# Miniprotein binders against Putative cysteine synthase: the designs that were tried, part 8

Target 1, 336 residues: Putative cysteine synthase, of Sinorhizobium fredii (p55708)
Amino acid sequence: MLHTTVTQLIGQTPVMSIDVPGRNATLVLKIEKNNPGGSMKDRMARSMVIAALQDGRLPPGGTIVESSSGNTGTGLALAALEFGLRFIAVVDHHAAPDKIRMMRALGAEIRYVEGDFREDEVAVVERQRLAAQLGAQLPGALFMNQSDNPANPEGYTGLVDELVAQLPDGIDAFVGCVGTGGSMTGISQRLKRNNPAVRTIAVEPAGSIVFGKPGHPYYQSGTGTPAGDEVGKVLDYGCIDEGVQVTDTQAFETARYIARRKGLLVGGSTGGAIYKALEFIGAGKLTGTVVTTVADGGEKYLGTIFDEEWMAKRRLLDPAIAAQLDGWLFGKARAA

## First folded at step 19 (miniprotein)

Design k7 (from k1 with E111Q)
Fold by OpenDDE base, last read:
Structure k7 (fold): chain B 336 residues (1-336), chain A 116 residues (1-116)
Amino acid sequence: as target 1 above (336 residues)
Amino acid sequence: SPEERMEQAYRYMLMGRFDEALKRLEEVVKENPDHPEALYNIALVYFFEGNDEKAIETFERAIEVDPSNVLYWLWLAWLLHRTGRPEEAEKVLEEALQRFPESERLKEYLQRRKEE
């Protein structure tokens, strides 16, 4: 099909299988990094904008506002550009410069929160407040509020329809990351409606509070709920069979490993999901067709996850992770 | 039912499956050619697909069927302006102002346009 708009490039992403030797399981990667914004967030961004336009909450030529310095902001920038909208991204001083540059390149307006924030303080509350204020005060504006927007999960139902068509032998398990909870909810609910026997595993960073564990700082970006923040209202715990945690080291070393061994650049959250999927398969807890989304690409992390000096400075390197992955993927038990 | 088809079409729109949305909406219009909500959603789908000309034509039809919805007028005027037809857009806005003199949505739209 010949597409004529950038938003038409969203979806219909390829799948790639990874064989797990010695196990009755196949890991299938849904390559969502191939969306035009480089992440699966393009789906929910388009969905939220379409919903708001359709019901008249957002007028033609209006303004969308969101608190995002990452993939959501990029997705919203694409939708805004396509549908003739203005987009204001509310960010703090901790936002990655390259992510801001990407949003600006797509025509987003950047608003910084003001205040004396500590270098280690995430201004999440102030970002949300400012975004809500701008949405209420600007004529024709709407705060998208991705963590409390029903169109967020609905944007991922099409992803499931694609998977069902691509995998005619069925899906036995889904391993996904939890940020706002939109993708986990949207995918898991749809999968379970089609087949209630599908196992769903939600992965959060160690230090995230989504599943009630104590919060502490972590380096994984765009996933989890940090201490002091609130779990997204769109998250449906009822469609999650198990919530688990992955360390920064496990996530990032796995992303590095997948690049070196399989030639696929995946983001940190994806590295964590892959690690946990393989751990579960290796333990015999998951069998059959196990699906994980490549939520975004490693191209966004070349100066961090894929930079050896950056990793070493933060003591995130661990050769033992590569050995574990070799054991799961190539059946080579390193002789203890 | 027509209501079920409308709901299905909406879900397909959120998925970006505009071909399936159009299929469901066209079935509704086939049964009821003067269904204003179906025409409205068809016009939106054409817009989302990047077909502004078909969107304009369909909004015109939606207004003919139900001229009481100010949102249809705003979409038509905005699309006409976007496609380089400002004189026609102004005529649509003039008629809308006559029909909806107290519309806050229309006032807001006009204010934003002056700021652009």
Scores: ipSAE 0.870, ipTM 0.954, lowest interface PAE 0.5, mean pLDDT 94
Fold by ESMFold2, last read:
Structure k7 (fold): chain B 336 residues (1-336), chain A 116 residues (1-116)
Amino acid sequence: as target 1 above (336 residues)
Amino acid sequence: SPEERMEQAYRYMLMGRFDEALKRLEEVVKENPDHPEALYNIALVYFFEGNDEKAIETFERAIEVDPSNVLYWLWLAWLLHRTGRPEEAEKVLEEALQRFPESERLKEYLQRRKEE
């Protein structure tokens, strides 16, 4: 198809399978890093903007406002360019410079919250307050409010339709990351509508409060709910069969392992989802076709997850993780 | 029903499946050529596809069918300006001012345009 807009390039991403020897299971990766903005958030960004334009909350030529220096911000910047809108990204001074440069390259206006914040959850709250203020006070502006926006989870229903077409033998389980809850909710609800027996496993960073565990700092980005923040209102716990935690070491060592053994650069949250999917398969808790998403690419993490010095300084290197992954992925079941 | 086809089109719009959205909306318009909400959504889908010419034409038709919705006028004026037709955009806005002198949406739009 000959598309005329960049937003039409969102979606229709490929799948890749990884055989898990000795188990009745196949791990399938939905390659969402191939979206034009580099992540699955392109889908929800387009969905939220189209919904707001369609129902008149966002006027022609208006302004989008959102608290994000990550993948949601990139997706909104792309949608704003395509649909003739301004985008104000509200960030704090902990935002990675390359992420800011990417949003500026896509035409976003950058607004920094004032003050020195010691806690990430404090900075998130202040960013959200400023974003809501700008949306309410600037003429023709709208705070997208991804954590409480039904068009967020709705933006992922097309991902499930693609999976159904790509995997005609069916889908037995989905293992997904949970941040605001948009993708976990949107994908899980649609999967269960198609087949109520599908297993849905939500993965959060150790230190995230989504499933009621004590909060503590973590390095995984774009996922989890830190202490001091609220769990996204879009999250539907009813469509999640199990919530589990993954450590930064497990997530990041898995991302590094997949790069070296499969040639696929995945982001940190993807490493966590892959680790937990393999752990469940290895324990016999998941069988059949087990899907997870490559939510974003490892290219954004070359100076962190894929940098030995960065990992070592944070005590995140653990060769035992690679040994465990070798056992799951390259072990052979003994003949009885 | 036309309501069911409208909801299906909306879902396709959110997925970026614009051809499928148009198919559903065109079925509504075929049964009722003066359906203003269907025309509005057809115009939006043309805009989302980057077809500004067809979007303009369809907003003009939506206004002809229902001149009371200020949002259609704002879209038309904005699209005319965006496509290098600012004299026509100003004529649309002048007519909208006569019809909607107290519209907060129109006042807000005019404020933004003057700051440009």
Scores: ipSAE 0.851, ipTM 0.951, lowest interface PAE 0.9, mean pLDDT 91
Fold by OpenDDE base, fold request of step 20:
Structure k7 (fold): chain B 336 residues (1-336), chain A 116 residues (1-116)
Amino acid sequence: as target 1 above (336 residues)
Amino acid sequence: SPEERMEQAYRYMLMGRFDEALKRLEEVVKENPDHPEALYNIALVYFFEGNDEKAIETFERAIEVDPSNVLYWLWLAWLLHRTGRPEEAEKVLEEALQRFPESERLKEYLQRRKEE
């Protein structure tokens, strides 16, 4: 089909398999970085906007407002541009400069929260407050509130339909990241509806509070719930078999490894999901077809995750992670 | 049932599967040509697909069937303006003001348009 709009380019992403030697398991990557905004968030962004337009909460030519670290904002910017809407992205100092540049390039208005925040502090609460205020004060505006928006998880149902078609032998497990909880909920609920035996593993950063662990700062962006924030209402714990944590080092070293060994640039949250998927497979806890999403691409992190100096300064480098990955993927620890 | 088809169409719209949404909506309209909600959703699907001309035509039909929904008038006026038909858009808005003199939504829309 010949597409005529950018939002029509969302979805129908390819899959790539990674063999795990010595295990009755295959890791399958759904390449969601191939969406036009460069992430899986394009799906839910479109869904939320369509839902709001359809029921009249958002008028034609209205304004959408959202608190975003970048990926959601990029997806919303695409939808706003396509559907003739104004978009205001509320951000803080922790937002990646390249993600802000991308949103601006797509016509988004950027509003910064005010305050004195630490470099490693995410001002999520303040962003939400400002976004809610703007949504209430501006005529024809609507705050999307992605963490509490039922159209968020609904946007990922189509992703599962694609996977089912792409994997005719079935899906045995899904390993997903938890940010707002929308993708984990939408994918896991649909997978379990099709096959109740599917195992679902939710991955959050070490320092996230989603699964009741103590909060502390972490560098993974666009995933987890930081201390002082609330877990999104869209997250359905009932469709999650196990919640686990991944460290920044594990996530980022895995992303670096995948680039070097497989030639695929993946984001940090994806690195974490891949690490945990392989850990579970290596331990014999997951077998068969194990699916994870490449939620965004490493292209967005060239100056951070893929910058050795940036990683070293923050003490995030650990050669032992690469050795572990070699053990899982090549069956023998390659002698350094 | 028509209700089930409408719900299915909505789900397909959220997925961005506009072709499947349209098929189900057209089935509803085939059975009931004067179904205003189905026509409304068809118009939206055309808009989401980037077909403004078909959206305009379908909103006009929706209004003919049910002129009591101010949102249909707003969509029509907005699309007419967007497609470079401002005189027609103004006529639609004038008629809408006569029909809905106390509509806050319409007042808000008019105010926003003046600020643009």
Scores: ipSAE 0.866, ipTM 0.953, lowest interface PAE 0.6, mean pLDDT 94
Fold by OpenDDE base, last read:
Parts: structure tokens; C-alpha cells; sequence
Structure k7 (fold): chain B 336 residues (1-336), chain A 116 residues (1-116)
């Protein structure tokens, strides 16, 4: 089909399989980096905008407001552009310059929170406050509030329908990252409705508080709930069989490994999900067709995850991770 | 039921599966050609697909069936303006003002248009 709009390019992403030798398991990657905004967030962004337009909360030609300097902001910028809306992204001083540039390139307006924040201080509360304020005060504006928006998880139901069509032999497990919880909820609920026996594993960064572990700083972006923030209301714990943590080192070294060994540039959260999926398969905890999403691409992290000096300065390099991955994907080195 | 088909259509819209949404909505309209909500959602689907002309035509039909919903008028006026038909858009807005003199939505829309 010849598409005429950018939002029509969302979805129908390819899948790639990785066989795990010596195990009755295949890791399947749903390549969501191929969405026009470069991430799976394009799905939920479109869904939230369509829902708001359909029920009249957002008027034709209105304004979208969201607290995001990442994938959600890019997805909303695309939807806004397509549907003739304005988009205001509320950001703080920690926002990555390239992510801001990308949103601006797509016509987004950028609003910075004001205040004296420490370099290590995340102004999450102030961003949410300002976004809510702008949504309430600007005529025809709506704060999208992705962490508490039912259209967020609904945006991922189509992803599952695609997977079911692409994998006729069935899906045995899903390993996903959890941030707001929208993708984990939307995917897991739909999978379990089709097959209640599907195992669902939610992965958060070490230092995230989603599963009740102590909070501490972490470098993974766009995933987890940091200390002092609130877990997204869209997260349904009832559809998650197990919540686990992945370290920054595990996540980033895995992303680096996948690039070097498989030629696929994946983001940090995806690296973490892949690591945990392989760990579970290696331990015999997951078998059959195990699915994870490539949530975004490694192209966004060339100056961080894929920069050796950046990694070394932060003590994030560990060659033992690559050895573990070799063990899972290529079997025990034949004793020479 | 028509209600179930409407719900299914809505879910397909959220998925970006506009062909499936349209199919279900057209089934509702086949049974009830004057179903205003179905016509409204059909118009939205056309808009989401980038077919502004079909959206305009369908909103006009929706208004003919149910002229009491100000949102239909706002969509029609906005689409006419977007497609380079400002004179027609103004006529629609004039009629809407006559029908809905106390509509806050219409007042807000007009205010935003003046600021553009």
C-alpha cells in the first residue's frame, strides 16, 4: 500500500529471530525502532491523540502538552504535525540536546521549567506541574499525562495483533521494559487474552522503584520510575508474572554486543530486556518463542552507550557481560 | 449490536487500523443511514487517513442528520479552512454562531482563530 501520511508508517514493524543454541527457545525482536519517530512510543502517542480528538477533549486544531524530552515527545510531535495540532514539550535542564533538536525539527514548541536545580536533580515534579498548568490555561490545550492515560496501553494492542500474525506457532513469553507501564500493560494484557499461559517479564533499571526495590540513580533513560516519582497508573501489575531489575552495565553492554555481533543498533532499555530474556532462557526459566521489543534504536546513543570513553568514565564497561552473552548465544566455548 | 461495532471501531481507530474501523462503522450506517455518531467517526477516520475531502463531505452529512452537535460544525469549519476554503469556513461558523450562541467551545475556537 502507498501511504500518504507519516502516521500511516507507524506499525507493521518487522521481526527478527535469534536462536539460542542448546535450548528449546527463540528470542524474537519486534523492531519498533522502524516507526517514523524511531520508537514504539509513536503507537501510544497516536492513540492518545486520536482518543482525545474523538471524544472532543482536544478540539480540532488544538494544542497537545506533555512532559517529555524523549520518545514520547517525538511521537506526539509527529501526531500533532499530521493532525494539524500544536505540541508543547515541557522539559528540564537535563534534556538531551539532540532530542530537543529532533522535536523542534518536527515543529514542537519547547518550554523549560524554571528553577535552581542541581545537575543531578531531576525536576520531574516541576515538569508535570508546568505541563498540567499549560494544559489547563491555554485555550484548546490538553495535557496528555501519558502515565495516567488509558489510550497509552491501548496503543500497543495493534502491536500484539501484528505479532500474532507474524508468529503463527504462538508466543510463549514476553520480556518488556517498564517505564510508565503502558507498553508492558497493553502488550501483556492482549497476549494473555489470546493465551493465558503466556509468561510476562517486566524489566526495570536497578535503582527503579516499580517493584519495590530501593531507589538510586541510574543511567538508563526512558525506562523505570526514579525515586521520588510515582509509578504510572496505567501499569497493571496483574498482567505481570515477574518484575526484575537490570543494571546499567548489563543493559548497555548488551546493546553494544548486539551491535557488534548481530549488526542491530538497539537502545539501552532494549539491551536490558534482551539481557534478561537471555538470562531467563539460559537458566531454563523461559522456553519457546520469547518476544521482546526493540523500543528505540542505538543511533540515539552513539555518544553515550556506544562511546567507550563515556562508558569507561562512568565505570559501566564489563567484559564479563559479553562473555555471558557469548555463552548463551554460541554455547560454551568448546574446550580447546 | 451497533454499540459493539462502534466500540470495536473505536479500538481499531486507536490502533491506527482505519480500514477495519471504517468497515465496522459502515455496517452500522448500512443498518441506520442516519446514525450521527457513526457518521462522525467515519469522518474522523477519513481525516486520520489524510482524506480531508471525504472528511468534509461526511461531516456535512453528519450535520444534516444531527445539527445539534457543535463539535461537527467545528470540525467542518476547521477542515474547510485547512483545505484553503476560508469563505465556506466562515459561512459554517456564522451558521454555527446562530445555532449555538452560548457555546463555550465555539467561542474558544473563534478566539484561537483570531490569534492565528
Amino acid sequence: as target 1 above (336 residues)
Amino acid sequence: SPEERMEQAYRYMLMGRFDEALKRLEEVVKENPDHPEALYNIALVYFFEGNDEKAIETFERAIEVDPSNVLYWLWLAWLLHRTGRPEEAEKVLEEALQRFPESERLKEYLQRRKEE
Scores: ipSAE 0.869, ipTM 0.953, lowest interface PAE 0.6, mean pLDDT 94

Design k7 (from k1 with E111Q)
Fold by OpenDDE base, fold request of step 20:
Structure k7 (fold): chain B 336 residues (1-336), chain A 116 residues (1-116)
Amino acid sequence: as target 1 above (336 residues)
Amino acid sequence: SPEERMEQAYRYMLMGRFDEALKRLEEVVKENPDHPEALYNIALVYFFEGNDEKAIETFERAIEVDPSNVLYWLWLAWLLHRTGRPEEAEKVLEEALQRFPESERLKEYLQRRKEE
């Protein structure tokens, strides 16, 4: 089909299978990095905007406000551009310059939170406050509040419909990352409605508080709930069979490995999900068709995850992870 | 039921499956040609697909059926302006002001437009 709008490019992403030798399991990657904004967040961004326009909370030609320095902001910028809206992205001093540049390139207005923040202090609360304030004060504006927006998980239902069509033999498990919880909820609920036997594994960074573990700093971006923040209200724990943690090293080394061995650039959260999927398969805990989303692309992390010096400086490199992955994917126990 | 079809259409809209949304909405309109909400949603789908002309025509029809919804007037005026039909947009706004003199939504829209 010949598309005429950028938002029409959202969805219908390809799948790629990875065989796991010696196991009755196949890892299937849903390539959501192929969305026009480069992430699966394009889906929920469009959904939230459409919902708000449809019910009149957002007027025609209105202003979208959101706290986001990443994939959500990019998705909202695309939707705003397409639908003749303005978009204000509220960011903090930790926002990656390239992510800001991307949103600006798409016409987003950037607002920085004001205040003396420590370099290590995440101003998540202040960003949310400012975004809410702008949404309330600006005429025709709406704060999208992705963590508490029912249209967020609804945006991912189409992803499941695509998967069902692409995988006629069925889906046995889904391994997904938890940020706001929208994708995990939307995908898992829909999968389980179709087949209650589907296993759902939610992956968060080590140091995230989503599953009640103690919080500590972590380098994975766009996933988990840091200490001092609140778990997204859109997250439905009832559709999650198991919550697990993945370390930064596991996530990033896996992303590096997938690039090197499979030629696919995946983001850090995706690396973590793939690692855990393979770990579960290797342990015999998951069998059959195991689906993981490539939530975003490694292209966004060339100066971090894929920069050896950046990784080394932070002591995130571990060759043992590559050896584990070789064992799972190629049946070759590299003799350490 | 028409209500179920409307709900399904809405879900398809959120999914970006506009063709499926339209099919269901058209079925509702076929049974009830003067269903204002169905017409409204059809107009929105046309807009989301980038078909401003069909959206305008459909909003006009929605207003004919239910002129009491200020949101329909705002959409029509906005689309007319967006498509380079400012004189027509102004006429729509003038009529809307007469119909809804106390509408905060309309006042807000007019204020925003003056600032552009």
Scores: ipSAE 0.876, ipTM 0.955, lowest interface PAE 0.5, mean pLDDT 94
Fold by ESMFold2, fold request of step 20:
Structure k7 (fold): chain B 336 residues (1-336), chain A 116 residues (1-116)
Amino acid sequence: as target 1 above (336 residues)
Amino acid sequence: SPEERMEQAYRYMLMGRFDEALKRLEEVVKENPDHPEALYNIALVYFFEGNDEKAIETFERAIEVDPSNVLYWLWLAWLLHRTGRPEEAEKVLEEALQRFPESERLKEYLQRRKEE
């Protein structure tokens, strides 16, 4: 199909399988890193901007505002370029310089919060406060407010439609990351509407507060809800069968494992989702077609997850993880 | 029903499935050619898929059917600017100002355009 806009390149992403025949399961990876902005967030960014333009909250030629130096910011910068809008990205000084450069290359205006705050507490709250303030005070501006925006989860319903077409034998389970709750909610609600028996497992970093566990720092980016922040209002707990935590070591070692064994560079949150999907498969709790998303690519983490020194200095290396993964992938299901 | 087709088209728009959105909206317009919200959404879909010419034509139709919605006028004027037709955009805005002298949306747009 010949497209004329970059936003038309969002979606229609391929799937890749990892067979686990000894466990009567196939892990299917939805390759969302192939979106033009490099992540699944392109879908929700387009959705939120279209919704705001359609209902008149955002005027033609207006300004969108959001708190993000990561994948949401890139997706919004792309949508703003395409739809003729200005984009103000509210960030703090812990933002990776290359992420800032990417947003600037796509035309984003960068606004820093003042102070030297911890990202997982005050800095996140202050960034959100400033974004809301700018959206309310600047003429023709709107704070997208991804954590409380119904167009966020709505942006992922098309992902499920693609999966249904790509997997005609059906989907038995979905294992997804939970940050704002947009993708987990949008995907899970749509899957359960089609088949109420589908199992939905939400994965958060250890130290995230989404499922009521104590907060502490973690290195996984683009996922979880840190201490001091609120769980996204878009999250529908009713469509989630189980919430689980994954450590940084488990997530990052799994991303490294998949790179070496499959040639696929996945991001840290994807490593966590794969780890938990294989753990559930290995325990016999999930069988059949088990879907997870490759939410973004490992290319963004070459200086961190895929850097031995960076991992070692943070005590994140653990060879036992590869052994666990081998056992789940190549072990046999227990006889009944 | 027309209401169900409008809602379905909106959901297709959020998914970026613009051909499917247009199909639903065109069915509404086939049954009621003077449906202003359907025309508005058709114009938006053309804009979202990069077809500014058809978006302009459809906003003009939306205004002819319902001249009372200032948002249609702002979209038309903005699209005319974006496509290199600023004199036509100015005429649209002059007429809109006469119709909506107290519109805060129009005042905000005019101020922002001056700074551009």
Scores: ipSAE 0.861, ipTM 0.952, lowest interface PAE 0.8, mean pLDDT 91
Fold by OpenDDE base, last read:
Structure k7 (fold): chain B 336 residues (1-336), chain A 116 residues (1-116)
Amino acid sequence: as target 1 above (336 residues)
Amino acid sequence: SPEERMEQAYRYMLMGRFDEALKRLEEVVKENPDHPEALYNIALVYFFEGNDEKAIETFERAIEVDPSNVLYWLWLAWLLHRTGRPEEAEKVLEEALQRFPESERLKEYLQRRKEE
């Protein structure tokens, strides 16, 4: 099919399988980094905008407002551009410069949260407040509020339909990251409706509070709920069989490993999901076809996750992770 | 049922599966050619697909069937303006103002356009 709009490029992403030797299991990666905005967030962004236009909450030619670290904002910028809307992205000082540049290149207006924030302080609450304020004050504006928007999880139902078509022998498990909870909910609910026996594993960073563990700082971006923030209302715990945590070291070393061994650049959250998927397979807890999404690409993290000096300075390097991964993927005896 | 088809079409729209949405909506219109909500959603699907001309034509049809919905008029005027037909857009807005003199949505739309 010859597409004529950028939003038509969303979805129909490829899958890649990774064999796990010695196990009756295959890890399947859904390559969502191939969406035009470079992440799976393009799906939910389009969905939220369409829903708001359809029911008249957003008028034709109106303004979208959202708090975003980058991926959601990029998706919304694409949708806004396509559908003749304005987009205001509310960001803080922690936003990656390249993500800001990308949104701006797509025509987004950038608004920074005001205030003296520490480098380690998450200004999520303030971003949400400002976004809500702008949505209320500007004529024809709507705050998307992705963490409390039912169109968020609905945007991922099509992803499941694609997977079902791509994997005719069935899906036995899904391992996904949890941020707002939209993708985890949308994918897991749909998978379970098709097959109630599908196992769903939700992965959050160590230091995230989604599954009731104590909060502490972590370097993984765009995933988890930090201390002091609220878990997204769109998250349905009822469709999650198990919630687990992955460390920054595990996540980032896995991303580095996948690039070096498989030639695929994956983001940090994806690295964490892959690590946990392989851990479960290695332990015999998951068998058959295990699906994980490549939520975004490693191209966005070349100066962090893929920079050895950046990793070393933060004490995030651990060669034991690579050895563990070698054991799972190549059947190499664990070096004692 | 038509209601079920409408709901299914909406779900397909959210997925970006506009071809499937259109198919369901066309079935509804086939059964009821004067179904205003189905026509409205068909117009939106055409818009989302990047077919502004078909969207305009379909909104015109929706207004003919149900001229009481100000949102149809706003979409039509906006699309006409977007496609470089400002004179036609102005005529639509003039008629809308006559029909809906107390519409806050219309007032807001006009105000925003004065600021662009």
Scores: ipSAE 0.866, ipTM 0.952, lowest interface PAE 0.6, mean pLDDT 94
Fold by ESMFold2, last read:
Structure k7 (fold): chain B 336 residues (1-336), chain A 116 residues (1-116)
Amino acid sequence: as target 1 above (336 residues)
Amino acid sequence: SPEERMEQAYRYMLMGRFDEALKRLEEVVKENPDHPEALYNIALVYFFEGNDEKAIETFERAIEVDPSNVLYWLWLAWLLHRTGRPEEAEKVLEEALQRFPESERLKEYLQRRKEE
């Protein structure tokens, strides 16, 4: 197919399987890192901008505003460039310089929240407050508000349609990460509409508060809800059969394992989802076709997850994780 | 069922499935060629696909059918300007000013253009 715009390159991503024949399961990876902005967030960014233009909240040539220094910001920058809009990305001092440079290369204007925070301090609430203020006060501007925007989860329904076409024997389970809740909600609702028996498992970092557990610091980025922040209003708990936690060590060692054993560089949140999917398969709790997403690529984490000194300094290395994964992946199924 | 087809088209637009969205909207226009909301959404789909010329033509038709929606005028003027037709854009804005002298949307658009 010959496309004429960058936003038309969003979606239609491939799948890759990891068979677990001794466990009567196949783990299927939906390769969302292949989107033009490098992540599945391209889908929701396009969806939110189209919705706002369609219903008139955003005028032609207007300005979109969002609190993001990560994948949502990149996706919105692409959509703004293509649809002739300005984009203001509201960030804090924790933003990685290369993420900021990427958004600038795509035409985004960067606005920093004021404040002198500790290096590990997360200012998500302050970024969102400033983004909302800018959207309300600048003429022709609109705060996208991804955590409370119905077009966020709606942007992922096409991903499910692709999966159905790619997997004609059906889908028995989906294991996904929970950040704002947009992808988990959009994918799970659509899957259950097609087949109510599909198991849906949401994975959050240990220390995230999405499922009501006590908050504590974690290194996983682009996923979870840290203590002091609100869970995204777009999250539909009713379409999630089980919420589980994954530690930074489990997530990051799994990402490293997949790179070495499969040649696929996945991000930290993907490592967590794969770890939990294989754990459930290994315990006999999931069989058949088990889908997860490669939400973004490991190429963004070469200086962190894939850096031995970075991992060692933070006490995140644990060779027992590879042994667990080997046992789940290559072990025999339990007797029926 | 025109309302159901419009809702289906909207969902396809959010998914980026513009061909499917267009098919549903064209079904509505075949039953009612002067359906202003369907024409508006067809114009937007052409714009989202990068087909500015078809978007312009369809916004012109939407204005013929319903000249009272200032948003159609703003889209048309903006598209004419970005496609290198600024004199035509100015004529569209002059007529819009006559029809909507108190429109806050029109005032906002003109103010933003001066600052750029």
Scores: ipSAE 0.857, ipTM 0.952, lowest interface PAE 0.8, mean pLDDT 91

